VH-VL binders against q9gzu0. Designs and how they scored, part 32

Target 1, 229 residues: q9gzu0
Amino acid sequence: MGDPNSRKKQALNRLRAQLRKKKESLADQFDFKMYIAFVFKEKKKKSALFEVSEVIPVMTNNYEENILKGVRDSSYSLESSLELLQKDVVQLHAPRYQSMRRDVIGCTQEMDFILWPRNDIEKIVCLLFSRWKESDEPFRPVQAKFEFHHGDYEKQFLHVLSRKDKTGIVVNNPNQSVFLFIDRQHLQTPKNKATIFKLCSICLYLPQEQLTHWAVGTIEDHLRPYMPE
Short names: E, the ipSAE of ESMFold2; O, the ipSAE of OpenDDE; V2, 0.75 times the mean of E and O plus 0.25 times the DockQ between their complexes.

## First folded at step 17 (VH-VL; framework fv_lutikizumab)

Design g6 (at its last look DockQ between E and O 0.16; V2 from the best seeds 0.00; counts 0 for: pae E 3.2 > 2, placed apart)
Fold by OpenDDE, look of step 17:
Structure g6 (fold): chain C 229 residues (1-229), chain A 124 residues (1-124), chain B 107 residues (1-107)
Amino acid sequence: as target 1 above (229 residues)
Amino acid sequence: EVQLVESGGGVVQPGRSLRLSCSASGFTFSDYHMSWVRQAPGKGLEWVAYISRSGYYIYYPDSVKGRFTISRDNSKNTLFLQMDSLRPEDTGVYFCARTTWDETGSRGYYFDYWGQGTPVTVSS
Amino acid sequence: DIQMTQSPSSLSASVGDRVTITCRASQSIYSYLNWYQQTPGKAPKLLIYAASSLQSGVPSRFSGSGSGTDYTFTISSLQPEDIATYYCQQSYSYPWTFGQGTKLQIT
């Protein structure tokens, strides 16, 4: 009788095969929770933490197009892109998110959506949790790192600033796991015209094989570093 | 050495309020979740309240929800339980317990240290 | 709420005996189970967490096993100091709940 782990693996493989035939994603078998933390450079300043209203797994095979677009835009290397293209990836969309503590964010609530121009953000961190649908199991942290450092998206913003005609800006981190959908706005101040980049939505890319790779701990434990004291 | 010392217990009439305190020492209080667990005379243990490290997450059973309030002051290494609208069935020893999660596996929380408890008696 | 049922409610054994206590959950708790020891007039003490993990400083004669709904607590060789009431507790879902306890005595 094969190792229980082997049996589970085989069962998952069978499920994957069935889902492929139905053109469904394995991700459709999971419920997701997602949190977004804006980590500030100033250590005394607590992170701005947001909860995603709904996580939407996307079954569309548009991952390849996005990767190739990134290559064309010189956002990442062709070699790294080819490696990624060989993997079955699920897209997890976060179209809306809300502040967990409105009172703490206060006047920075609107600013949290603005990524440019500003210099106080160190990185964006996304925390992803999942469980099997119709399971009474608690949500578990997905064992994947979703971080986007300010230096990486700022470089991309600067590049976009030089181009006048682009609507619907998408920037991604170097490992192509976090995609930020950005709205470009022009603000007229009494003294100057300023361009701002506002975060509209986030999309996480996760290899399908990692959907069942969970880390230890609970949502509460994983949110701790980003929670107010 | 980890120490938890409860205080504030006593005898009260039904409908009255009581505030319990738990003084923590021997560890970084702000790094741990805390809970209250009670034990009626001659009975088993009953979980009463949970509060996260930061105090942001709080949970109660239905038996005390709306009547009891757990809170903490990390600067004073103190856990509190405000008990309002007390009932005779609330009578028992109340323990504060350090609440830790399993770092080696996804196997939930456990109470790794307990105070000696403070007695609460609700009687007419 | 998840109900935890311990068996037996009480038992007597001799020094050196193997003692087994069982705990059954009303639904699967996925090893989110802890075992505590309480001596008369004292605070409870954690012995086992996560169904089978021995707490630091606890003697190796104590062990836990199980999965799903059924769990077992074992004392391999009963000692005089083990006279106590033992409780299982699930932390799988709120509200966290305890078994009714097992009172252990030495014959």
Scores: ipSAE 0.281, ipTM 0.686, lowest interface PAE 1.5, mean pLDDT 86
Fold by ESMFold2, look of step 17:
Structure g6 (fold): chain C 229 residues (1-229), chain A 124 residues (1-124), chain B 107 residues (1-107)
Amino acid sequence: as target 1 above (229 residues)
Amino acid sequence: EVQLVESGGGVVQPGRSLRLSCSASGFTFSDYHMSWVRQAPGKGLEWVAYISRSGYYIYYPDSVKGRFTISRDNSKNTLFLQMDSLRPEDTGVYFCARTTWDETGSRGYYFDYWGQGTPVTVSS
Amino acid sequence: DIQMTQSPSSLSASVGDRVTITCRASQSIYSYLNWYQQTPGKAPKLLIYAASSLQSGVPSRFSGSGSGTDYTFTISSLQPEDIATYYCQQSYSYPWTFGQGTKLQIT
């Protein structure tokens, strides 16, 4: 049975095996540590530095059903389908953090940081470290830069202000590696109403294979520029 | 101006212990990571231990892990290497090395100042 | 472990010659590569870090280049005081490892 229907069935089975293999996220195989620094414009002022209590990995793309349908209908080749699966992006969500100031009794809290209206922040820097789960090896920095400069997110906030009553917004830095989840709040006083934008969560986006591309240095080394003291 | 002075080397029998010291001067010792590097007679260099400036991060190669212990006393500007269960292959000159990390992290680690070394011989 | 292989193991050259030493890593080390000089009977001295950055106080005749797995150390005009053994060393991954050394002789 080397007929066309048998060959197509065998190709579909091979694709199903590849798609099942791809459903497992590499991110689930790692331990993470993440730190967030709010860097002030004033050179002498130390950053506001936080440790993320739990980094939550989430896969953003699920092409399985669409790809299988496309192959079944002869809309996609097997090679094209494998290429699409190799472009998976991992979300690393950071909803809660703990201050790293030594004069603060540390407890985890929901992220609640006012980003606007203010102009004293230069940038937000996220420091991501990983290792294989259950490994005895030290955490190593992921070889990627996670920065979101003030000018980039303020421009997006100003655009949002021209749109009525949107309460939840998401903005991203130019290279789409850092996503800020923003809560728009309206403060009411006896004399006026004011809008503020509060950071509720940060999400880091990176290609899945970058989780094994490490730079050098310890957490101590990488945090030192941002330490309060 | 930067000086690193090792001491505590000698001749010992296999299975015995030695404790090496390295006295640092001419720089703020607590700002710098430190390492030990050894050189067998007529051979090349081998890194054998690293300790971060705080003492919190410590690394060894498998050849000495479990037998050697690096430590530091920042109040006395002194680095130590405790060498237990010594073997003939541990014979060599032991150098204390300042291990520098640039604050941007883009250039990695490097050994920018070295002591003169202290000889260790492990022989029956 | 990352193996560092230097070539040549020994080399003779005349004063004024351009000298080139290569260092190959068994995997990519992303330019986390240092070069050291060790004169006979003395401690090693750092010459170059991060593949191409010259240490303070090191003469400009010394240089380094390369990326990935392949790195090159060059002395543009050999001087008598450059008689030494030269080592490359990767600082990308523990254990940090050195090449076997290149012994440089003059004449």
Scores: ipSAE 0.394, ipTM 0.727, lowest interface PAE 3.2, mean pLDDT 82
ESMFold2 (binder alone), look of step 17: mean pLDDT 93; pTM 0.951

## First folded at step 18 (VH-VL; framework fv_lutikizumab)

Design j1 (at its last read DockQ between E and O 0.42; V2 from the best seeds 0.00; counts 0 for: pae E 2.3 > 2)
Fold by ESMFold2, look of step 18:
Structure j1 (fold): chain C 229 residues (1-229), chain A 124 residues (1-124), chain B 107 residues (1-107)
Amino acid sequence: as target 1 above (229 residues)
Amino acid sequence: EVQLVESGGGVVQPGRSLRLSCSASGFTFSDYHMSWVRQAPGKGLEWVAYISRSGYYIYYPKSVKGRFTISRDNSKNTLFLQMDSLRPEDTGVYFCARTYWDETGTRGYYFDYWGQGTPVTVSS
Amino acid sequence: DIQMTQSPSSLSASVGDRVTITCRASQSISSYLNWYQQTPGKAPKLLIYAASSLQSGVPSRFSGSGSGTDYTFTISSLQPEDIATYYCQQSYSYPWTFGQGTKLQIT
């Protein structure tokens, strides 16, 4: 304990504990609000907009399991997955959401939204806002991009269609900030049989250091492009 | 032609109240956020109130919070500032300012059009 | 509160000179910075928004640059009508705050 190597190890352990404490507690110090917009290709058509009922922040090794599963399923790049595993990330789970605009197509029930087969969606946009917990301060947009373009998730769905070993899948956008949890169902109509992919839930991956990096604008200002005037 | 015309300024004693109005024309008033900015004699500019286009988001600096109330009537294209418990340090010219928000969300807020101001003097 | 410090407080220059005014924020404001001109007896006028974007109808001799905490406003060739007080203003965080102003005069 009195030798130089023992002192160095104790100092390193203390530093690691301090860093882990900050990682574990930081996300718990914030309130979150999150919105999900399905942007249609037709310019005149307003987005299908949903409010997340509760944003659940977690620090979890679940992102490791989801990443490794994606690599095994050919959903993720190995190089990108290794890079993500090295980052300090917070998972922001959105397991429940409800429509803010119920007159648009694609909303068959509160927790489900059909993503495929359809060709009218351009992209999925997630809008994330935060503030210090227990604060009277207004919510501010987190300075991070959460978009998942149709072409990127359709490519992954087409790869899954040839597989028959499971019904649940997880897909992510190229920069690995948006993860979609998908239910694969087989639908029979009077005329044919079809496979559909329904969105069950969304998880946002945010580097922990970005929790205090805010942009400007109110929730109203940022939602305006997705709502009717 | 954007026009903002302030009115309601005057000379009042400390502790009294004053209500300012700003009449807007030449643009769709309900599409724009609005602010009040003041300037004490011989001094610089100070932002004193903000109200969003819907009236839902309202902000004040600590120097006036609890004493000043911003409001708007979108049907009459009019912005208001109710100033209660006035102090000598509230003396200055009060400007009505249109507060612009770029729809892309990347440029932030800025005051793109200003009225000519209405003077307020608080003295015994 | 974010403090905005302008330098210099006053400045004299000749017609045709290049004029530079600086504005320093007490913390990073991520280029959410605006510049206003106020001529004596008149309302302020927006010149530059988002640190470097020129407002419509403003002459191209006016420009802005900078990032983080340090911002610069430049008049490339001073004209007689540019006699005014110039203010920077941050819109990053409430309360929105202005610099103290820079009074520009022509010698």
Scores: ipSAE 0.565, ipTM 0.821, lowest interface PAE 1.9, mean pLDDT 83
Fold by ESMFold2-Fast, scan of step 19:
Structure j1 (fold): chain C 229 residues (1-229), chain A 124 residues (1-124), chain B 107 residues (1-107)
Amino acid sequence: as target 1 above (229 residues)
Amino acid sequence: EVQLVESGGGVVQPGRSLRLSCSASGFTFSDYHMSWVRQAPGKGLEWVAYISRSGYYIYYPKSVKGRFTISRDNSKNTLFLQMDSLRPEDTGVYFCARTYWDETGTRGYYFDYWGQGTPVTVSS
Amino acid sequence: DIQMTQSPSSLSASVGDRVTITCRASQSISSYLNWYQQTPGKAPKLLIYAASSLQSGVPSRFSGSGSGTDYTFTISSLQPEDIATYYCQQSYSYPWTFGQGTKLQIT
């Protein structure tokens, strides 16, 4: 016999051990390129509880709300959301970036842009996204939130977002939101579904510090020229 | 083998209360969501309550909301349904059902195993 | 609430027959549709989930199909043990709702 929380703690330790033992890039397990976006949030005393458990019966525009909490009046679209994120980058607080415009920020092979809020160092958004410039179709949630619990303290969720040619997955924990942007067709195969689920499980069960280091380290060489001191 | 055994049903007058229990075995109870589904004599199935595996998310249809309370004790592998302010239309067989949900959410929710049911009769 | 309507309400068929019953939702439910079998005096049993996925241990003569608002459940070759009432159920939105049931009898 055992406590359910103890069994989940044991599963968490097993997942962490599997990640460390393999010593391989999670992206290398895909037969396609995966795009990841991470949003770092400061902790709040009153918790926003995240629990994933139900089908989304109507399309919503939570993409802007999840990334930019104050952008309620904007007409939802992927391009509009990305334009707002890129606009915030040019308003970075650091003197080196104060005169920058989004048109002078280069794109990398793994990244189209980065968002760094001027007065909140803990709100760093790195979006890894391709072909967003070719579509006027907005992202819409198309599937359920999923339930994941680890005792009394760990709560995280996973959303699936979709537009005609791309499907995004949002993984959120109390301190961080993660957006995965994947070509829609890749979610249709059992092999890719299993690999994506494995990655999401690792993101869900890794401590925030370890997850943050993994994500930033993966794209660090491409992001460094655009980051403030 | 998965088993769900309901108990606590009986005959009760309108306005009174009953508490149903469902004892689970053959699986890790704390890993599964649970539901109650009822069936009136000679009629079809009606979902009446849902509780997530953690106990945090709870849902009811309007017909029982405010009168019924679903709860669970994961340490005892037991699901409960507290039924208050019972009405004649609450008469039926009450089934405990294990509520499966796929991690990807692509298959939705479904009741993969059911108990035998416990009869509840509300009459004057 | 999403209304689920089954057709027919009752059906008689012979052993070996192909039997189909339909379920219509009052709005699109994106294939979040399940089918259950209930033998008289027993609890329901899950046969099909997500419109077309066969539950483990269920005979392959049972199948489901459909999308949007219209769904079909098929028994390819009716057997005596298939005498039961069959219910569809949507899990697209709360409250979850069932069809009224289709009572299947053998001639």
Scores: ipSAE 0.000, ipTM 0.420, lowest interface PAE 18.9, mean pLDDT 61
Fold by OpenDDE, fold request of step 24:
Structure j1 (fold): chain C 229 residues (1-229), chain A 124 residues (1-124), chain B 107 residues (1-107)
Amino acid sequence: as target 1 above (229 residues)
Amino acid sequence: EVQLVESGGGVVQPGRSLRLSCSASGFTFSDYHMSWVRQAPGKGLEWVAYISRSGYYIYYPKSVKGRFTISRDNSKNTLFLQMDSLRPEDTGVYFCARTYWDETGTRGYYFDYWGQGTPVTVSS
Amino acid sequence: DIQMTQSPSSLSASVGDRVTITCRASQSISSYLNWYQQTPGKAPKLLIYAASSLQSGVPSRFSGSGSGTDYTFTISSLQPEDIATYYCQQSYSYPWTFGQGTKLQIT
């Protein structure tokens, strides 16, 4: 019997596959690439850059119940959730991401990034690229900004710290374009109980109408500011 | 001063090959994308090829795809255009152009410096 | 492919005149439009990038405007040295394409 984590992963993959089969969305006509940059407060420190293994598009209409459940659980505001449900928004799920650092042997492993406690991150930046499926065209940057400032998610973390019961936490940026799925872990040290928030996955919210709104530039051009010199 | 000097142009028969070179000076060549643009006699400008700083990203129009190959040697500050299976319609002046990219991407790509061009004539 | 249509194809004006050239894209190009000047026998020269940004060293009499599909290039006061062919170029999508050019002459 496979590792419980493996089973969960497989179950999630199956669910995702099933959801993909049911509703052909405009988003399904695109290939996506996504990169995650953790920008540090220190300007001299190069960003930590990650590549998303697979971007999974999901239409919000398919997850109405889940969204509403999230509202009930106080994970999301009702107003924001309703707005999302009314909008033809596609969810771009990034369940796995890998470090792009080639210099670190073994960084190809799925690494959970610790978001808290730490104070060196300024913001999380997600870069989304897409192209039409079966097109020989290059990936183009989606003309949307996906940023999550540390101040915004830290506030949410602090709020959750007071709540004992939830291991899985979802936080979102103010404009509700970036959702972070966080695993809360309690580490018992001999001296103190420490709480760690690990980033498990990211979900970007993009209005469907913006799927064809591209900026210009190659992936390289857009990643360059986040790459080590 | 930024300088781009094309060479390698000449007269060739259809079906033959020609290799153009562009020598760059006055700037850090490896920091800039490069392009080839051509101009048929008495006609307008036509973009021919793009190569990124690293050389990883290369793009062609359909008119030359499969026949032309853009490459660069950053160590030699040189841009190349290998032209195979040349056709009479490939006749024209070929310009190498520095292709600028702003860090934010808000300005897009533009050709801020051009060479004087090298003439290519494909005729029987 | 994005088609760029310039108007007019040719223009004659007097010194001191205001000259306007238009460029229309077949689809929105989100201001990723550049303007070039080419004098006879010379290489093109960048004048305007990103629809309205003046290239360094270019005289202020040159300007660009527009958005979406429609763009305009303007010479506020035509000078004798401005005799050239002008081209718009979109860099929004590949292949990059130029307008057919506008030949400007002085009467």
Scores: ipSAE 0.855, ipTM 0.950, lowest interface PAE 0.5, mean pLDDT 89
ESMFold2 (binder alone), look of step 18: mean pLDDT 94; pTM 0.955
OpenDDE, look of step 18: ipSAE 0.837; ipTM 0.941
ESMFold2, fold request of step 24: ipSAE 0.512, 0.517, 0.488; ipTM 0.800, 0.798, 0.786
ESMFold2 (binder alone), fold request of step 24: mean pLDDT 94, 94, 94; pTM 0.954, 0.954, 0.952
OpenDDE, fold request of step 24: ipSAE 0.853, 0.847; ipTM 0.950, 0.950
ESMFold2, last read: ipSAE 0.495, 0.475, 0.471; ipTM 0.790, 0.783, 0.774
ESMFold2 (binder alone), last read: mean pLDDT 94, 94, 93; pTM 0.954, 0.954, 0.953
OpenDDE, last read: ipSAE 0.851, 0.850, 0.849; ipTM 0.950, 0.950, 0.949

Design j2 (at its last look DockQ between E and O 0.58; V2 from the best seeds 0.00; counts 0 for: pae E 2.5 > 2)
Fold by ESMFold2, look of step 18:
Structure j2 (fold): chain C 229 residues (1-229), chain A 124 residues (1-124), chain B 107 residues (1-107)
Amino acid sequence: as target 1 above (229 residues)
Amino acid sequence: EVQLVESGGGVVQPGRSLRLSCSASGFTFSDYHMSWVRQAPGKGLEWVAYISRSGYYIYYPKSVKGRFTISRDNSKNTLFLQMDSLRPEDTGVYFCARTYWDETGLRGYYFDYWGQGTPVTVSS
Amino acid sequence: DIQMTQSPSSLSASVGDRVTITCRASQSISSYLNWYQQTPGKAPKLLIYAASSLQSGVPSRFSGSGSGTDYTFTISSLQPEDIATYYCQQSYSYPWTFGQGTKLQIT
């Protein structure tokens, strides 16, 4: 067979390779489910709740384009961008969703939700659930808060509004866990023209260590506050 | 007042089956998750089964998975535990427990009300 | 599976004494820890949930504290009706598990 020292070295190298593979593709070892709630200011009005059709995880080596685009477009500061580039993060992209309203045909679609000008939304809440692949265990909520309050993104929209040559922007919430990919459009009507900011995609930024930090509760339990009638 | 009343316990031989019932009153049964918890003679407590308010989420520990089936009838305010292929180690008192979930999600699950239990003995 | 270990397994105290029971989890349970009281021949009763929150109708002499893996249950002034077995229970991960119990005896 081999001498004991060579056998030990080979076993150690195999373990190191497994650890490297796991770290480099940790997000690929999980199943994800994600939901997006647009919470209205009016208490009696039920949230607009959507299920993400496919959560696309991207490891740290691919997030630089999105962050640098945000700095280039003046969506967030250079210092904040440098911190994100230095962090070991997983990007969870949510480009397509479907409504959870029972009176709407449940087709998957690209996001085109109008965020501004409107004044009826309090916040955007994202609910993220995960589990190990090959596990028969239930999905568990990731122990992180994904909220983006209206005042925070409106402030950034107003800053961008004076720039005429930008149609796409990226904005983030204060704790940099939720990134909104926004399309600026100009609508013409018989009466007048208007500028709107339309949500095209959401990306959740999650430190890699959080992938195994779960809270408790089922999807049903966590969705209940946002569920349409 | 919240009341949970278990029934259906008894003495059975190994390999046989037994069906437990739990009648609920004093609260809106369909709004609450439910569990079964057992206690062997002279021993501590063991969680045995969980069923969500909708009946959609059901969990068991390895010791009973595949042998026990939890179910509920929300129209009759009744929780059930079907116990098949019974073993001597299944002997104990079986409690019906209301499983509370705080809608904020910050406090987790806990058993806030319990029945008085129904005894089950598995022996020749 | 998460193992819950209580200490001590039995405890003798007099009326008016301060009583402390500890519970250790085999891994962090993020304060998803409940305490139950079981009087001999009766069903368990919830006292404390989420490590430190007092259930409605439970006397204020009962309290809980702790985080991570180490949790403590305290009776500030023991009363005769407090004679029971006390259990901790984690609700962090399936299967939900209980400690082995602490039997509290008087004088």
Scores: ipSAE 0.493, ipTM 0.786, lowest interface PAE 2.5, mean pLDDT 83
Fold by OpenDDE, look of step 18:
Structure j2 (fold): chain C 229 residues (1-229), chain A 124 residues (1-124), chain B 107 residues (1-107)
Amino acid sequence: as target 1 above (229 residues)
Amino acid sequence: EVQLVESGGGVVQPGRSLRLSCSASGFTFSDYHMSWVRQAPGKGLEWVAYISRSGYYIYYPKSVKGRFTISRDNSKNTLFLQMDSLRPEDTGVYFCARTYWDETGLRGYYFDYWGQGTPVTVSS
Amino acid sequence: DIQMTQSPSSLSASVGDRVTITCRASQSISSYLNWYQQTPGKAPKLLIYAASSLQSGVPSRFSGSGSGTDYTFTISSLQPEDIATYYCQQSYSYPWTFGQGTKLQIT
């Protein structure tokens, strides 16, 4: 208890307890930045990099309301989401994202990204950065891995495709850290009906204890692998 | 061979300005972050400034923030430190240091190469 | 700011001796710790990065270990050329900070 780390941990625990009573999240004490990289299977093809306009932290109770409001009963991830409500976790919502092409100044267009049908994507990677609110400190990378492989979300898409259910679906990666909110659209061509799955928003799952677990490096350093040379 | 050569040091009065330069050779300068580290006479090392490879990210300690400006010219393989409103406590040897960042970030930052330093003396 | 405390501030040892220097951080720095050697009148030299990784070209008699807040630098067999001041440095958070240094002499 005399160790600075122990004191800090205790202080954080007290804060968490207070915030729970107020129906607030520890995450509300942080500013967040999030980036989304669509990594392609072809190594020569540069990743598509997006910046999230705003990251919204939501407590599990609030998350439940959002799920019930926005997620259809046919959502595969609904059961997983309900399980997460029992844990001390925060949901980080990314409702909007825009393309980050440094080479094209001004082309920050809010883009809906089509995830299916296509087979050129290897995985989705989310990079999360945070800092204490009202601090002059730089954003720091949160020490968590957020990846969603193509094979994993495609399986879920195919499963949902067979169901006549609603336009909004939620899929999650195996470790339940990344949730994709998907809009199913039916395109009618004169010859055929085609179904597409469009990414609407992303939600990251983060245990509250990991909110203060930072790695090192600038945003630039961590985005570099996904940026064009 | 990696080489860093500092210049621009000297004796100045309090409140005056000084500009340090660091000439880099033996590596692709634009591929590396750079830092300034200083050492007061008979004292330890103090980090003074950081600049990313692109120049976009810059960090200072509170001790020099608002007074010192780090910059770089990648076309000339040169790092700069503009020091304004100098104080006696700024006296020391100033080192430029190549600041390494591994691709994974797991190793963090470290100063893998240092110049020999340039002396700065602030006295009335 | 993270404070780095080295121990001891100075030490004397004989050639061939095992030398140990410790560095304690005021908070966890997650192994983002580097060790430098500085001989009199010279620039610092990187010896160890990431708590335990030996820099290329550095003799194997130098090593580092530790985690959390506590780290150790070791010279397995002290050599005459090892007379220097040694510094630990954390790169976990800004501002980056150094220990006060350990002056090593040979008796």
Scores: ipSAE 0.820, ipTM 0.935, lowest interface PAE 0.6, mean pLDDT 88
ESMFold2 (binder alone), look of step 18: mean pLDDT 94; pTM 0.955

